# VH-VL binders against p39998r288to527, part 2

Target 1, 240 residues: p39998r288to527
Amino acid sequence: VQLLEMESITSEFFSINSAGLLENFAVNASFFLKQKLGGRARLRLQNSNPEPLVVILASDSNRSGAKALALGRHLCQTGHIRVITLFTCSQNELQDSMVKKQTDIYKKCGGKIVNSVSSLESAMETLNSPVEIVIDAMQGYDCTLSDLAGTSEVIESRIKSMISWCNKQRGSTKVWSLDIPNGFDAGSGMPDIFFSDRIEATGIICSGWPLIAINNLIANLPSLEDAVLIDIGIPQGAYS

## First folded at step 11 (VH-VL)

Design q2
Fold by OpenDDE, fold request of step 12:
Structure q2 (fold): chain C 240 residues (1-240), chain A 119 residues (1-119), chain B 107 residues (1-107)
Amino acid sequence: as target 1 above (240 residues)
Amino acid sequence: QVQLVESGGGVVQPGRSLRLSCAASGFTFSRYGMNWVRQAPGKGLEWVAIIWYDGSNKYYADSVKGRFTISRDNSKNTLYLQMNGLRAEDTAVYYCARDSYYGFAFDIWGQGTLVTVSS
Amino acid sequence: EIVLTQSPDFQSVTPKEKVTITCRASQSISEYLHWYQQKPDQSPKLLIKYASKSFSGVPSRFSGSGSGTDFTLTINSLEAEDAAAYYCHQSDSYPYTFGPGTKVDIK
């Protein structure tokens, strides 16, 4: 709620719209993740090894989903990183205009989309690229997993499958959640009591977040190793 | 354990052909670019060739271009170097070397196989 | 091709002394300079990757520095087991090339 208000003030008072903030997030977050993937030393076309694979779990959310796709775009646009996105619904079932827009651009930039966990697994088998990062971007800070799942049993089942797949990843794979790991309340950082499954995130990428919530996450999510605040261009005045 | 083992070296006459093999084990072979590096007796290291992880791209040193062919069979975890038109100056220990995880540096080397070109 | 030179060609060093080996590239190679150690009758071993990053298992006495055209391998306190040839290698562009090598002997 506080983040929403800050965004509103940023837009209304400072004339910095949501599209600008989204792009700022995407570019800065992508820079951060690229460094995690080996930086410019690794990420070049003349590399004889396969590109690293980033998997994005996204929802049809006007914030988290759009941010995820924008981030994915910035990751894959140079060709140095392979990106596959899986939505909580089929691609043709997307309804949010911003998510659709970002998805189209994402695809134009070389991003791939699969329509099921099974399809994702099949795609992974055909690639020599190791999955190094999973971006957990289903819930975000503006909704709950129960909100997403509450729309249909099919979506709920799909979300559970996605969470299960994510949590099964091992080895060098890191899971970075946007704003909040799925299955947790963004305001309190406590487990969502209305949804039993949770993402075992290793890191959090956020645009702004109360420190109190982070502390609760650390206490309740042993897998969490890191958290980074991304500068998205919100003026100091918007925090007052 | 991660290991590379070269084979196929020997004594050959100039103009002849020889095929080297490098057997990889202990890692996912298909996720690494592979190189050949040679070393003439008492001399330094010379890069010979590289092949992409999926064989999609290859580069050669000028000294071997047109005569040597690098290839790989990922199903067999094996790297090859077909050497045609061998010359005396090709005499060397030939190493296969794996690109590091991030690429570019060679983190794993075989023990090498000696190729002697002599009349 | 990018030509690498090394200095010195040879060093005879007393144990515990500091050893510095330089590698110079004919053009800028950014950070794509790597260092290898080769002991007699052995295959080369990676010491330093990307100019300054130590490879796994390499003793802390080995370090690399530099960028662009000038690079340095440093052995802070030479051990007897460090007697070997040392090669720099550029992977900035094809063809890949090695330096001529530096031989380090122990007095």
Scores: ipSAE 0.908, ipTM 0.961, lowest interface PAE 0.4, mean pLDDT 95
Fold by ESMFold2, fold request of step 12:
Structure q2 (fold): chain C 240 residues (1-240), chain A 119 residues (1-119), chain B 107 residues (1-107)
Amino acid sequence: as target 1 above (240 residues)
Amino acid sequence: QVQLVESGGGVVQPGRSLRLSCAASGFTFSRYGMNWVRQAPGKGLEWVAIIWYDGSNKYYADSVKGRFTISRDNSKNTLYLQMNGLRAEDTAVYYCARDSYYGFAFDIWGQGTLVTVSS
Amino acid sequence: EIVLTQSPDFQSVTPKEKVTITCRASQSISEYLHWYQQKPDQSPKLLIKYASKSFSGVPSRFSGSGSGTDFTLTINSLEAEDAAAYYCHQSDSYPYTFGPGTKVDIK
């Protein structure tokens, strides 16, 4: 809850609204990920190789899904990175107003959305480009994977299929979780006892605040190689 | 093991045609741009042509434009160079070369195939 | 067409000494210049990509620098196996071009 309070204080006290924080995250995280994909050496016009492919796994959540779609927009809008998003629910069933807004902009910028793991795999085959980055944005501080799975058996099955697909991506594929890797408790960093399936994340992207439970995540997530804190423009005064 | 093997070189008369092949193995051929580079005897390297990973774009050196055609068959992991209207100045060892993973540099080269154009 | 020039055309160098090879482009090519080594009767091998990034497995004595129009390949301490021809290559725009080469021999 402390992290949500800092974001609210930033909006009220420093007149930086939550949409501004989201945009700062998207710009800075996209720059970070572009460097992981090869930066200016790779990401330019007239490259004879296919654009790199990034897959976003997102929930209908402002704290994760909306951030992921804004990030996806910044990745794909220059035309040098292919981005495909798969939601934990059907796209037509999205409820969160910011997720819907960011999804509309994402599509206008060339982002693609599929509605099943099967459709994702078909799109990957057509593009003939390996997935180099998976962005895990299924769980956030405001909605756990257990909460989503409890909604219906259909959603639970879909989430398990998405986790299974993600964990089958091997070799050079890097899996970056936004804030909280799914299958882990945000407060403790320990495995979530209410949902058994877990993404084997290789990195964590923290949105503006250090992940408090990082030591427990390191101890319980052996695939984890990197963690990065993305500056979203929270003034130092908000921390005092 | 990543490998490129050229074939189809030989001796031909001026004005005739020749088709070179480059067999690729050990990597996903359809994910890389491919180039032909030639080297005349005792001379330096000359870039000849490029074809993009999906065959959508092709570019040529001015010295061969209109006479040479680069192509690829991704189902057979093979790069081709159709050389028409051959001239004495086309005499060279022809290499196929793969674009690097991030592109633009040539990180894998074949051993080359010699083309000799003489009367 | 972007013309690349190299200097010198030829160097004969005492082992363990420093070798410097320059490549100049007729217009800015940013950092899209690459260096290749070709030993006698062999295919070229990539040494340096994007002006300054060493290719995997290349000895640390090889380094590249430069941006824009002026580029340098340096061999900090020449070894016997480094006797070869060295070529620069630009990939900023089509048609791609190579420099004329620099031959390095051991004294």
Scores: ipSAE 0.715, ipTM 0.894, lowest interface PAE 1.0, mean pLDDT 87
Fold by ESMFold2, fold request of step 12:
Structure q2 (fold): chain C 240 residues (1-240), chain A 119 residues (1-119), chain B 107 residues (1-107)
Amino acid sequence: as target 1 above (240 residues)
Amino acid sequence: QVQLVESGGGVVQPGRSLRLSCAASGFTFSRYGMNWVRQAPGKGLEWVAIIWYDGSNKYYADSVKGRFTISRDNSKNTLYLQMNGLRAEDTAVYYCARDSYYGFAFDIWGQGTLVTVSS
Amino acid sequence: EIVLTQSPDFQSVTPKEKVTITCRASQSISEYLHWYQQKPDQSPKLLIKYASKSFSGVPSRFSGSGSGTDFTLTINSLEAEDAAAYYCHQSDSYPYTFGPGTKVDIK
């Protein structure tokens, strides 16, 4: 996809590595989301209320997972935001080297990982923190939901339960999808023709450049309220 | 429907003790810091104490330190103020107040309960 | 302890006129100043939080401004129901403190 080519060109031609683009995304997206959570007025020492809870739904198979865990690290590292991550696969089955690296750092910064929707719900009750944001990072701009599920009925069922849980979190909870909401085709922005379940995102966080399929997403995602483009530091020359 | 209701006020002699309660309803009590604020008759507002959402931290005005104890029972949605060694200057209407959703401001107040310390 | 002072102590105002109330802190409290209205025989009600953010349901004639040590509550066109005491409150650091209040009456 064109977004992967832009990142590769930026790394090679402008001497900006992919780890640098990841960190720029994480920093800038975290500032954006902290503002949505109340900013410095809320997110400080001596607040007598519980920290807000952010839930990350992430996959192993693409760059979105690594970006999501780096973002989660930036959200939780000062101790003013609680972050829980649920992967589409078992944490012990992670294969992507950058996802594994970012997950290790995320845990060292205080991020939590649960192994199921039921464990997520139990943790939510125990913490008694309000879930204010769900970050959907299950599907990236370089894969589809079918790519994530493969031939595994266990993984497919797990993804469907994660989508179901997420879509039940309406009200004051906002759902922010990284690039493409799970269950939509990354190229067209139309619903996935082979998978009926999809994330009902309230916002989309685009990394680096506008999502080309945005008009189709607007038409097919009535829950969508916002879209934001996060600057990751790609020089203007890379867009030519 | 969100409500705070104080109780336990009355007339007591100096040096005696009194326990105030504040019953919370219509919101998730265990997600909010809670405060006591008092107002002497014809006077202004005076902050008394705060307890954090989980009871982990408590802070007091200097005028009541060592004599008053704030506590909460999240299973009963109730805030308490134990007032020992009462003095005439403690005579006031006592309000319970909830921290706002982002914290630091008091967005919900009870109707108050009157404590009169008189010999 | 952070001392808050308010000015004026009392203000008698013709309906529809502008009311200005000031609050001064003895040290910087950033934006952690809040304004409350207390009508006769009622509990206080939050008007303005974090110096300038209106609380939900508060009429637009009420506004707050300031940062650091100097803060202002403004009522642009006084209504009869606005006759009340007005208090500032800091929550920057413990112990929390209130200003002494400003009483606003209708002429």
Scores: ipSAE 0.730, ipTM 0.900, lowest interface PAE 0.9, mean pLDDT 87
Fold by ESMFold2, look of step 11:
Structure q2 (fold): chain C 240 residues (1-240), chain A 119 residues (1-119), chain B 107 residues (1-107)
Amino acid sequence: as target 1 above (240 residues)
Amino acid sequence: QVQLVESGGGVVQPGRSLRLSCAASGFTFSRYGMNWVRQAPGKGLEWVAIIWYDGSNKYYADSVKGRFTISRDNSKNTLYLQMNGLRAEDTAVYYCARDSYYGFAFDIWGQGTLVTVSS
Amino acid sequence: EIVLTQSPDFQSVTPKEKVTITCRASQSISEYLHWYQQKPDQSPKLLIKYASKSFSGVPSRFSGSGSGTDFTLTINSLEAEDAAAYYCHQSDSYPYTFGPGTKVDIK
């Protein structure tokens, strides 16, 4: 909630729009994730191994989904990283204008979209790339998973299958949640009262502000290994 | 548990052919570039050839271009080196080597197989 | 083709002392230089990748440095089991090449 208020203040008093904050996030988060994937030592066209695969689980939300697709675009645009995205709704039902815009650019940059967990698994076999990162962008600091799931039984079932698939990944696969892991309340960091399924995130990518609820997340998320704060260009004056 | 085992070496006359095999186990073979490296008796290491993970690209040392062919069968987890027009200078222990996870370095090597080209 | 040279060809070193091996490339290879150890009657094994990154399980006494054309492998306190040949290898461009090797023996 503080991040939502600071973004509004930043737009109003400092004339920095949400699109600028989105792009700053995507650039800086992609740089961070590229280092986790081996950096320039690995990410080079003459590599005889397959490019790494990143899977994005995204919602139709301007604060989580749009950030995830902009991030995906920056990851795949140079041809060194393969990216597949699966939305919490069907692609043809996307409503958010920024999600739609970022998705169009993402696809032009070589990003892939699948429309089910089974299609995701088929694409993974076809690509024969190691899945190294799953980006969880199904909920953000402004909306809980319970809110998203409550909109339809189809969406709830789909989210549950995506969580199940994600938690089945083991070994070297790292799961990075944007802002708040799915199944947790952003304000308290406690498990969501109204939705039982939870992402077993190994890392958290915070957009411009430390997650206040981190102690409760640590207590209730034993898989958590790391958290990083990504600078999105919020002016220092907006913090006070 | 990760292992590479070469086979197919032996004594042959100049001008003849041999096919080397490298059996891979303990890792997902189809996700790694593979190399052949040779070492003549008492000499240093010489890179021979590389094949990319999917077989799409192959590169060779100048000394073997046109005579040697690297190939792979990902369904059998096996790397091959077809050596035609063998010469005395091809006498060496031949190693197969796996590219490291991030690529470019050779992190797993076989025990080698000796090829002797002699009349 | 990129030529790698190594110095010295051979060195005999008292246990616990420092060993320094250099590798020089005929053109810049940035950091795409790797070091291998080959003990008698054994296959080579990777020690250092990308000039300075230790491979998994390699003792901390081994380190690498350099970039561009000049690279160094250091064994900061030689152990008896370190008697071996040491090779540098460039993977900046095809064809890949190895240095001629440096033999390290115990006095």
Scores: ipSAE 0.706, ipTM 0.893, lowest interface PAE 0.9, mean pLDDT 86

Design q2
Fold by OpenDDE, look of step 11:
Structure q2 (fold): chain C 240 residues (1-240), chain A 119 residues (1-119), chain B 107 residues (1-107)
Amino acid sequence: as target 1 above (240 residues)
Amino acid sequence: QVQLVESGGGVVQPGRSLRLSCAASGFTFSRYGMNWVRQAPGKGLEWVAIIWYDGSNKYYADSVKGRFTISRDNSKNTLYLQMNGLRAEDTAVYYCARDSYYGFAFDIWGQGTLVTVSS
Amino acid sequence: EIVLTQSPDFQSVTPKEKVTITCRASQSISEYLHWYQQKPDQSPKLLIKYASKSFSGVPSRFSGSGSGTDFTLTINSLEAEDAAAYYCHQSDSYPYTFGPGTKVDIK
């Protein structure tokens, strides 16, 4: 809610709209993650090793999904990183126009989309790139998993499958959640009582963070190792 | 245990051909670029060639370009160096070396195989 | 091609002394400079990657520094087992090239 207000202020008084902020997020977050993937030393076309693989778990109905796709675009557009995205719904069931728009651009930039966890696993097997990062971008700060899953049992099952897959990647893969790890309440940082499954995130990427939430996450998510606040270009005056 | 083992070295006359092999074990071979590096007796190291993880790209030192061919069989976890038109100056211990995880540095080396070119 | 030079060519050092080896590139190679150790009758071993990053298992007495054209390998408190040849290697551009090597002996 606070972030939305900040975005409104930024748009109204500073003429920086949500699309601009989203792009700023994607750029700066991608820079951050590229560093985690080895930085300039590794991420160049002359590298004789395969590109690292980043997997994105995204909603197709909220801002988190759009942000994730934009982030994915910036990660893969240079060809240094391979990116695969799996949506909480099928590609034919995109509910948000921004997500759809970002999806199209994402594809044009070399990003790949799979339709199921099974397809993802198959892709991973053939791609011959190590999965190093999973981006958890299903609920974000806009909604809860219960909100997403409540629309369909099929979607619920899919989300659970995605969470299960993600958590199995632990050990060799870092999991970065946008705004909030899925399965937690974005406002409080407490586990979602209406959805039992949770992403075991190792890091959080956010553009704004309630202080109360981070403390609760630290207490309730032992896997959490890091949190980064991304500068998305909100003017200081917007906070005053 | 990560290991590279070279084979195929020997004594050959100038103008002859020789094929070196490097057997990889202990790691996913198909995820690493591979190199050949040679060392003449009592001399320093000389990079010879590199091949991409999937064989899609190759580069050679000028000294061997047109004569040597680097290749790999990922199904057999084996790196090869076909050496044609061998010269006396090709006499060296030939090492296969794996790119590091991030690439560009050579983190694993074989024990080398000696190639002697003499009349 | 990028030419690497090393200094000194040879160094005889008393144990526990500090050893410094320099590698210079004919043009800027950013951080794509690596250091290898080769003991007699052994294969080279990676010591330092990307100018300053220690390879796994390498003793802490080994360190690398530099960027661009000038690089340094430092052995802080030389051990007897450190008698070896040391080579720098650039991977900034093809063809990859090695320095001529520096031989370190123990007095």
Scores: ipSAE 0.900, ipTM 0.959, lowest interface PAE 0.4, mean pLDDT 94
Fold by OpenDDE, fold request of step 12:
Structure q2 (fold): chain C 240 residues (1-240), chain A 119 residues (1-119), chain B 107 residues (1-107)
Amino acid sequence: as target 1 above (240 residues)
Amino acid sequence: QVQLVESGGGVVQPGRSLRLSCAASGFTFSRYGMNWVRQAPGKGLEWVAIIWYDGSNKYYADSVKGRFTISRDNSKNTLYLQMNGLRAEDTAVYYCARDSYYGFAFDIWGQGTLVTVSS
Amino acid sequence: EIVLTQSPDFQSVTPKEKVTITCRASQSISEYLHWYQQKPDQSPKLLIKYASKSFSGVPSRFSGSGSGTDFTLTINSLEAEDAAAYYCHQSDSYPYTFGPGTKVDIK
């Protein structure tokens, strides 16, 4: 993927490492989403209404998951936004070291983790907070849902449940996918032919994307309303 | 369809107590802060009290602090105002008002209930 | 508490004229100023929230502006049905407070 190459050049040639890029993404993306949640007018101390709820669907094994957890951290650390994360696997079985690291920090900042869709639904009933945003961060640019699901039938079933839950959300709930809506190929923007379930995303948050992919997503994902490019500090020289 | 309906108003003597109710319908009551606002005859609006969506916090105007208690029962979709030690200056139409979705502004108002404190 | 003042107290205007009502806060309240309309024998209705955002269903002739301490409600072209009292409300800090109101009559 083009973005991966850009990041590689950024790191190797410009000495800007992945951790820095990840943090820049998280910070800037959080500002964007906070505005979508009502901005400083709503997100302040002494609001008598409940905090809005952001639900994160995250992979445990790729950069999308790590980015999502960092983003979640920035969203919830002030206490004005409630964040719940559900992984594609059990939280005790996280595979990627960066995901683990970001998860630990996320938890320390008040972020919550549930272990199943059922637990998520239970949490939603307990909380008076309306779910307003779902962050879809299962595959990103790193892999496909088929790749993730192929590791285990249990994982496959879990992912399908997560997708089903997400797509059932309506009304004021918006779904923002990191990099690519899950169920679509990141390179082409076409549906994953090996995995029938897809996130009905309403928006995309990314640090870069192939133009062809965006066009195909628009053609194949009617629910898509918006896309935002997040500045993560990639030098211009990395694009050339 | 979204509606607030106040009740419990009436004529009372000074020093007596009265409890107002506000029945909410057409929306998820537990997701909104709720307010009482009163208006004396021929006068302007006066904010009385606010209660958090979950009842965890309350604030009052100085004029009623220590005498009035705002409360809510989310299971019954009802807001309450317990008024003790009523004074003549408490005579007013009492409105319940819902915080807007983002909070702070009052987007839904009831029809009001009249409280008259008179000897 | 934050004290709100309004000007004018009363205004009698001809239909189609522009009406301007001012609300001033004793201290900065950022954008946490709201406007309400109250017609005789009716409950207040929200017109403008957060200084300049029109509430749903409010005619376009109503607009709000300002920040900090000075705020303005404008009725671009007054209609007969706009005869009412108008109140500003601050929600920057507790206790919440209302302005004294401005009564608008039709000539």
Scores: ipSAE 0.905, ipTM 0.960, lowest interface PAE 0.4, mean pLDDT 94

